# Ledger of designs, part 42: VH-VL binders against q9fz32

Target 1, 221 residues: q9fz32
Amino acid sequence: MALYCRDTLIIIFQKLTVADLARASCVCKVWNSVATEDDLVVSAFTAPWRIKELVGRPASVSFWRDNGIWKFAISHRICRGDSVTSLAVKYAVQVMDIKRLNNMMSDHGIYSRDRLLIPISNPEILANTTCYVELDKYAKREVAVLYLEGAPKREQPVPGTNQQSNLSADGKRRLIESLRRSMQVDDGTALYYLAIAEGDPRSALSEFSADLRWERQAGLN
Key: E = the ipSAE of ESMFold2; O = the ipSAE of OpenDDE; V2 = 0.75 times the mean of E and O plus 0.25 times the DockQ between their complexes.

## First folded at step 21 (VH-VL; framework fv_ogalvibart)

Design pp1 (at its last look DockQ between E and O 0.03; V2 from the best seeds 0.00; counts 0 for: pae O 13.6 > 2, placed apart)
Fold by OpenDDE, look of step 21:
Structure pp1 (fold): chain C 221 residues (1-221), chain A 122 residues (1-122), chain B 107 residues (1-107)
Amino acid sequence: as target 1 above (221 residues)
Amino acid sequence: QVQLVESGGGVVQPGRSLRLSCAASGFTFDDYDMHWVRQAPGKGLEWVAVIWYYGREKYYADSVTGRFTISRDNSKNTLYLQMNSLRAEDTAVYYCAREFGYGDYEGYMDVWGQGTLVTVSS
Amino acid sequence: DIQMTQSPSTLSASVGDRVTITCRASQSIRSWLAWFQQKPGKAPKLLIYRASSLESGVPSRFSGSGSGTEFTLTISSLQPDDFATYYCQQYDSYPLTFGQGTKVEIK
């Protein structure tokens, strides 16, 4: 009987790991309801790393299934003179790890990017920090991003976050669906491109097309 | 026990308004997206509207857009459907349904009310 | 809008028969498909979600399969309690849409 009480479950589930929460969510509907609570999941995700705050929510629930160190990355704004090698040295990581994370085949074109994601080598860097959940277009995955120089100026709308667009509910719905169909992508990806395009569907499509072109040139597809 | 109970149905003339209610019990109402689905006599099921758990997002079928308004009062565990400018084609049994899901990732209608009949006739 | 097409519209069968109902989506809906059973004068009852997951309390004689655009509901051995109308529903995107229904009646 006690295991069906929501309050009791909350107390118990607060002590569980992300993996355990995931397992708990499969037991029954009641347990699922509690185990999938946003605050509980976020807490379980951040606690092992002593992260102060997690901003944004992933579009995919699969994001929460794994809270390994590889879920996190440093956002590095590319500056003149940067190379993958120099950044590897700077952040004490392997060149190959940077390339893998960013889907880079070569060092060529580094300056075509605004930023590089840097893998985390020392988990202590995450302690008492704010991380931002973002869909990175190059990494093609959702990542908890650490900004060392300060919070990103523009809160990139995390795909799936119900940001109040000036569009009517119906308009928003149609727009998202239209983009999804046009891009032949999932909802999260469509929302991502819409977000980076500041709500302009034409720009969103343009950005998407540009990325596809780049991927083809890079031999990633 | 998880339960949904619709009310407010009846006979109305075309052009009139009607407000349906759905009382929820046995679960944390404010955690779930809620739907209205209708069924004309002898016909299939038609989705009408959804309101997300926090009440900010609403979506409607094209057939009811501009005429129907879905809302909820979480403090009363009640879902509403305000129906304006009713038409004969709006005649149906109206069901409220709970969406079970994992956040915004997946949701399916797992619990339904018994429905309330709305008849629009001159 | 995503169109859901069920086949057949009506199916006559006997107790013990294997029954198969198909549902086709006008576009890929991945696995976001549910099956409902409805008896006369009653609300729809969820049978299958995510194309193949059996809802709790539903007999094991019911099964769902498929992905993308083609889906099937199977009743391995039809029971007297199974004579009803069945609906598929996509919940991939709004507006949510149902198939036209399949009435399973006694032969």
Scores: ipSAE 0.000, ipTM 0.530, lowest interface PAE 13.6, mean pLDDT 86
Fold by ESMFold2, look of step 21:
Structure pp1 (fold): chain C 221 residues (1-221), chain A 122 residues (1-122), chain B 107 residues (1-107)
Amino acid sequence: as target 1 above (221 residues)
Amino acid sequence: QVQLVESGGGVVQPGRSLRLSCAASGFTFDDYDMHWVRQAPGKGLEWVAVIWYYGREKYYADSVTGRFTISRDNSKNTLYLQMNSLRAEDTAVYYCAREFGYGDYEGYMDVWGQGTLVTVSS
Amino acid sequence: DIQMTQSPSTLSASVGDRVTITCRASQSIRSWLAWFQQKPGKAPKLLIYRASSLESGVPSRFSGSGSGTEFTLTISSLQPDDFATYYCQQYDSYPLTFGQGTKVEIK
């Protein structure tokens, strides 16, 4: 029967949505093998948006079950002068949508990361592009991201060090908590001073102390 | 099992303070934004406040701004509502609620506690 | 603030009837609308999110539709367990706001 031939199944399954591929995967072992093939799943996931290529594999199989627009985001490199408000205007999205997507503490929270996820307001921007599957540790989301300037080239790991270990989520959380307790301020204020000190907690404490002394001199208590 | 349990409700006089607690279990509390919602006896639902999981950003309804403070202690899996300068109009059942948002962009309240009654009466 | 207005405030129906509840927003909330069911003495229970998506474990007789400013909750065939008060809630922007509620009474 042609319904058990891999070549025939591939031709048939190439036309199915992600939901129909999931249904096909439940029929039998042969159908399961074909319907879960990476190329078919990726093609079904990307076809509604006309994405040219999806790079990377998600850690969670649930990633593939929904390919709505909120699964995708622009990865914006944060530059000096950026604010959540200026980015909302630039990308024609709401400030709150940016904050919710990124699990942001406040408008100052962008300094704790080098890139910010931006919701897609115009799906046509995805057509004929390459998107990358990434786990954003701040947003706690697996997202297919679009780099408008092209994906940054991955540098080779520095021997004896690992940039991920230096910037680990636990390490950054402990740094922020330590700074918050030392300055006796809210997390947003702690992140602000850490950002202007370029990630150095000693410099952040120094800048904070200087600002307090200036405020007392000016009577701005 | 995912569970939220409010406590600390009671009868208080106008102008006094009360602190509500919400104990969370069965999920990673640190990953979720948390809300307080209240319902006056025989009336509809009124959103009160939210505290975000990261950075502790807080928002309040106009009716409670300046009087109520939402807070959380992630080490104890507990959400709090400090209610100062209580008025008769604050009489309600107070619910804590979890906002769905872990791993997704969506922000709707999917898990609710059973509520604790606050009565403000002279 | 975004005001949410439900119609009707009360509704009497028999088991098996098709029930429709309407919710209007004072400005566009896109699709960021949830529907809740609340039984007497109980906490609200989520039925529908994003205007039309059914929450896990909710019977398929419940459905939602609409976008922008006009939204509808439909119960295709009312069951005895569906006696309750229903609330719509927008989550497009703070402050989050609820409709005033619709009480569904079984005749």
Scores: ipSAE 0.005, ipTM 0.456, lowest interface PAE 13.4, mean pLDDT 80
ESMFold2 (binder alone), look of step 21: mean pLDDT 93; pTM 0.948

Design pp2 (at its last look DockQ between E and O 0.03; V2 from the best seeds 0.00; counts 0 for: pae E 11.1 > 2, placed apart)
Fold by OpenDDE, look of step 21:
Structure pp2 (fold): chain C 221 residues (1-221), chain A 122 residues (1-122), chain B 107 residues (1-107)
Amino acid sequence: as target 1 above (221 residues)
Amino acid sequence: QVQLVESGGGVVQPGRSLRLSCAASGFTFDDYDMHWVRQAPGKGLEWVAVIWYYGREKYYADSVTGRFTISRDNSKNTLYLQMNSLRAEDTAVYYCAREFGYDYYEGYMDVWGQGTLVTVSS
Amino acid sequence: DIQMTQSPSTLSASVGDRVTITCRASQSIRSWLAWFQQKPGKAPKLLIYRASSLESGVPSRFSGSGSGTEFTLTISSLQPDDFATYYCQQYDSYPLTFGQGTKVEIK
């Protein structure tokens, strides 16, 4: 009887790991409703690393299933003179790990990027920090990103937040154009997916991709 | 309307200096990386330089390194190219171009100015 | 530096013809390739980005394909307005580099 009380479940689930929450979510509808609460999941994800705050939400629920150290990365703004080797030394990580994380085949092209994601070797660096959930275009995955020099200055849409209302007219335009181009659709379609995603471009892309998959399976394409 | 307008071109002698300007309008200038691209008469396109949106990162073609300086004044929505120690081979139409990009997407040159002609001759 | 080799340098064609221009990169640039059209006395105009994505406002007779080191621009049916010089450009790494250009002229 006690295990069906929502308040009791919350207290218990606050002590669970992400993996345990995932298992709990499969037990019954009541457990699922509690175990999938955003606050509980975020807390379970961040607690092992003593992260102070996690900004943004991933588009995929699968993000939460893996909370290993490799889920996190340092954002390094590329400067002249940087090489993968020099950065490996600087951050005390292996060159191959940097290359793998960033899907690099060679050191060539490093300066075509705004940043490199640096794997984290020492988990203590995450303690009492703010991490940002981002989709990195080169890594082609969602990553919890640590900025050592402070929050990113660019207007980055935060997944799961309606940031569209806070964007300038030009920002909104760029967002719509970016989505339109990324989806290879017309303006109306891009706007539709942005709307159903509540202004989150990553969610919009995810929904679009899901619909495409569905259409293919249904033989509509 | 998104627009780029180059100015400052002209005829100069070798070894002299010239400063080009590119006035941006119709978009938030400080959100975009900006490029200079040049084209010698009857020749192809050659990338010259880029400056990132915050102006901290600058990259140059080898042919102009040490002689040219790219800069920007975001308060004036203007891109600059300071050209020193000009050579005959620097004769070209110089274009400024905007790099379209959003934080999670690749950037490419989507808007170009009309160009300004620089002629280096004795 | 990544070298972009464009072929042919000149192409003579008639209205209605199918035209294909090739661009080869000295190393893999994945899909970071753009195609530009330039008319005499005018600035380059973006046609294709990401190797195969059509820029807004560009006619559907233009198409791009390829990945890695081999890329193609295709005009399915050449129109009078399409006589121009075309350039490929890689934006995989600095320095950015262009192909030599392909002049499409009237046969």
Scores: ipSAE 0.006, ipTM 0.564, lowest interface PAE 9.8, mean pLDDT 86
Fold by ESMFold2, look of step 21:
Structure pp2 (fold): chain C 221 residues (1-221), chain A 122 residues (1-122), chain B 107 residues (1-107)
Amino acid sequence: as target 1 above (221 residues)
Amino acid sequence: QVQLVESGGGVVQPGRSLRLSCAASGFTFDDYDMHWVRQAPGKGLEWVAVIWYYGREKYYADSVTGRFTISRDNSKNTLYLQMNSLRAEDTAVYYCAREFGYDYYEGYMDVWGQGTLVTVSS
Amino acid sequence: DIQMTQSPSTLSASVGDRVTITCRASQSIRSWLAWFQQKPGKAPKLLIYRASSLESGVPSRFSGSGSGTEFTLTISSLQPDDFATYYCQQYDSYPLTFGQGTKVEIK
């Protein structure tokens, strides 16, 4: 019969979703053999997103059962000047979604990490790319990650960074008071933004303004 | 109904081995990290081990490291604990537990089995 | 390793009482803390996760609070079904650790 012909099954199964391939693999030994073939499964997983290549194999069978956009993430190498807020704006995603994906409770201290996973807001970024199946230590799950091609990243639209501060204790006190008044916040909040801006008051104001715009856009405030 | 059922407990002499099993049903087992937690009679809870959903990453309490091995077979929806070189101090009820954390890490154990008793005595 | 210390170890109370149990961590665990209830001969049951979030199906008389190193489980009006042993557990880092337990008994 045609249902026992491997070539016929390949043609039929090439058009199935990953979910339907999993169902087909339970019918009989011949169907199982065809439906679990690596090239067929990888093709069904990657085709909806037009991914060029998927490198690596997950340990969990459940990885293949759903290829929704949430299975993918950008692996962003953290650079000087990055913040969760600036990355949320850059990649057009919500701050909270970055924090949840990376199991973060705080917006600051991001520089203790080498990389941060970014949810994908525009699936077209996946087209014609290579993705890697990796276990992420912080997300504690396997993710198909996209590494942007190693080209220099666009500089953030922030003022030049102050790498060192020569301010006296009095100068730092004045700076904090100036920021507090400008942002109309308490000393602790002013100090928080000054810290994430690495001592640069212009960047601190920019970060505060960005957080306010994000909160209004996201309906959080 | 989400359910975890442990088996394989019993009475064993010190130095012997036992293998515990935990059968999972009512959920997609492959998506969840799984734990073993034990409770000595009349005592509190002690975390024993975790295995991540993909099966390669494992962590153990210091009290069992080198003697116990956690493993899983996702095709059988089953979690295992191989217990070697058993000691009297390993006497406890052993629970398997599911960690909530699919999509975003939450890290807490939301579903527990009823436990299986392991008694190590001469 | 993060040590979790509960107080009190035993608590005698009457139906209708407000009951408060505390849990202290040896270092900050942020809000990565869960509370469990265990009745004799039964498995633990999750009550609270992330320090203050109520698990579905848990009565609203249970509440949790705290962050950093100090956490509290509160039962606003104790019911007969609430006489049990309660455990806190941190899940900020491995190894995961539990408090020693608080037994809530009928007075």
Scores: ipSAE 0.006, ipTM 0.467, lowest interface PAE 11.1, mean pLDDT 79
ESMFold2 (binder alone), look of step 21: mean pLDDT 92; pTM 0.944

Design pp3 (at its last fold request DockQ between E and O 0.38; V2 from the best seeds 0.00; counts 0 for: pae E 3.6 > 2)
Fold by ESMFold2, look of step 21:
Structure pp3 (fold): chain C 221 residues (1-221), chain A 124 residues (1-124), chain B 107 residues (1-107)
Amino acid sequence: as target 1 above (221 residues)
Amino acid sequence: QVQLVESGGGVVQPGRSLRLSCAASGFTFDDYDMHWVRQAPGKGLEWVAVIWYDGREKYYADSVTGRFTISRDNSKNTLYLQMNSLRAEDTAVYYCAREFGYSSDYYEGYMDVWGQGTLVTVSS
Amino acid sequence: DIQMTQSPSTLSASVGDRVTITCRASQSIRSWLAWFQQKPGKAPKLLIYRASSLESGVPSRFSGSGSGTEFTLTISSLQPDDFATYYCQQYDSYPLTFGQGTKVEIK
């Protein structure tokens, strides 16, 4: 019957919110199979905000169940002279929301971090952007992160070189930091996978996931 | 037992200064943001100020900005309120309060433990 | 600053009555609202946080509801211990602000 046809279910489920997809996944095995497909879930997660691309995979499946604005954040590299007050003014956000998003406690203060998550005050900034799924160790949350200035991005190949350089030094640093947080590895491991993926973060994540899956199948970990 | 004990209240003339103290015990003081809240006789509660756990961020109600200074000494487990240029409308019971910061999805930020208060009377 | 408006200012009720107190914010505070109880000569006591979550040790006859700008504290069956003044407080953003209070008196 039509309600068990996979192609029909995909068309129907493409129009559902993340909450309704979660509800649909509880109906039966065939509905669960369709409602939990990666492409469908990512599309439902990103569509309300018109996000162009979401890079990275969360450790928790529950990440996908809520795509409210608090799931997203701007990544701000902490610089000399920064204070929570000055950042609240700079980004036009409330100090208390910076405090909440970053879980600010004594063991997680600003001086122990390399970046601060900034809440989204105007959701229109998400439109046509790339966001990165990262685990913020200090905020103890998985977040879809937006980089405004110097966003991690593969640059065009330099004409006339056979060994293509796709990144500025600052762009490479940001990409390594984003991959490190996404894969939960050290900088050296992130650099390794980025190198074998020729600077492509999606390929780097794919290679890492494949290697981790192989190790699990071989009885490692 | 978690406990907050205020001291330093009294009767002072308008334009003078007074310093309140709040002694904390039964918890790790430097893990918590701390507040002052006041209540004029027969009136409602008014938030006065907050100081964050490390003492670096301080925020004040408009009614006291520029006159009151919140501070803390984490080595003595003590919260302070320095009140300058006191006015008759500053007459109130002053409470110190601990902010709850347990992390679930977000830092909470509500006051969960209160002292019993100390009375400040500003009068001729 | 976010203004919190509480109503009624005074409420007369009998033991066993269902009591409802309302609190309105001048702008959305999402769910960052707490309710406090205060008896004469005592410090305030937390009842409800995050609009609807019951603090540990608070009787289940107390409940909170609402989001955005409109919030309600309900006492399902008023007890003698519940004659007190009740305050709402937003903690969405600094400066934190309280409602003016609702005194619940014996009828």
Scores: ipSAE 0.447, ipTM 0.796, lowest interface PAE 3.1, mean pLDDT 85
Fold by OpenDDE, fold request of step 25:
Structure pp3 (fold): chain C 221 residues (1-221), chain A 124 residues (1-124), chain B 107 residues (1-107)
Amino acid sequence: as target 1 above (221 residues)
Amino acid sequence: QVQLVESGGGVVQPGRSLRLSCAASGFTFDDYDMHWVRQAPGKGLEWVAVIWYDGREKYYADSVTGRFTISRDNSKNTLYLQMNSLRAEDTAVYYCAREFGYSSDYYEGYMDVWGQGTLVTVSS
Amino acid sequence: DIQMTQSPSTLSASVGDRVTITCRASQSIRSWLAWFQQKPGKAPKLLIYRASSLESGVPSRFSGSGSGTEFTLTISSLQPDDFATYYCQQYDSYPLTFGQGTKVEIK
């Protein structure tokens, strides 16, 4: 009887990790209702890092599933004279990590950007801070962003310029192959999901995963 | 077909300079970071330098820092390596290599295409 | 700099043998490891990227495993065409570094 009491569950679930909350959410409807409560999830997400406040919410529930240091980044506004090298030194991180985090390729050069996300090497920097959940258009993922110089200026949502990634034919082919391998599907299916995702491979994978989940829930597989 | 062709190798005396070229074809050159890797005779592979797609970011091995300069001309689909103050230990086959970055989940950053190399011999 | 150490330096094997080459990094490189095959007088050829991903066109007898600091290249059944020198490479951080190589020769 005690495990069905909402208050009791809340007390217990407050001690759970994000991963455990996710597991708890699969037990029954009652547990699901408590385990998916926004306050509990946010608390579980922020607690390991001693984050004071998390502003914003991710669009994808998958955001919560991985609570690694790589979910966080520092927002650096690009200034004249900045180089990836200089930023790496400044923030005591590896150049390659900056490059990877920001997907620094020809279509997304540093000088065309307003900011770079800087990976966090020292988790202590997150302690007692406010982090903002943002979808970064270059990283193509949701990131909990730390602003060192103050709260982000509410930039008006620039309408999603469909930046059709001008991937070279070779790049596209390899991307499709990568997706195919990741999804364990045929080329046609990979292309389908890539198209639905408007060329974003991460979104494509997310959509595919969502469909698989749905199929499993529907008893179709 | 994706192809890289190195040129400019030869025999030079210590202290002299040499410029290597790598001609790229079969792909959009300006989309890719490019590397130089060298291999001394009978030895292993040694990374020399990388230049990013726009030519603005460059990184070098310590062994060549201050002596070698990597550059590129995207309009000509060509990668360069200016080698100054050459030493005997710089004797090697020099390969240019393309870095593949496009992935479904992450920027990969591995060398997927290599040229056949050009031999540089530094001898007195 | 990240040091990459391969073992063994030389391996004598016969056709059909299972061959295993190990690569150790001086620090964690996560999964940013590539394996290359090089034949005499030829350029290196990519076999494996991201520690375990098989490059397109590479035979399935090649496989990579490992993460962090220890990595393994396995050839399940050695073929005549597989006698070559193999190199591991980390591309986790600059400078990029290679292992010293493993020469697979005919027994």
Scores: ipSAE 0.855, ipTM 0.960, lowest interface PAE 0.5, mean pLDDT 90
ESMFold2 (binder alone), look of step 21: mean pLDDT 92; pTM 0.942
OpenDDE, look of step 21: ipSAE 0.656; ipTM 0.883
ESMFold2, fold request of step 25: ipSAE 0.333, 0.290, 0.305; ipTM 0.734, 0.708, 0.720
ESMFold2 (binder alone), fold request of step 25: mean pLDDT 92, 92, 92; pTM 0.937, 0.939, 0.939
OpenDDE, fold request of step 25: ipSAE 0.853, 0.834; ipTM 0.959, 0.954

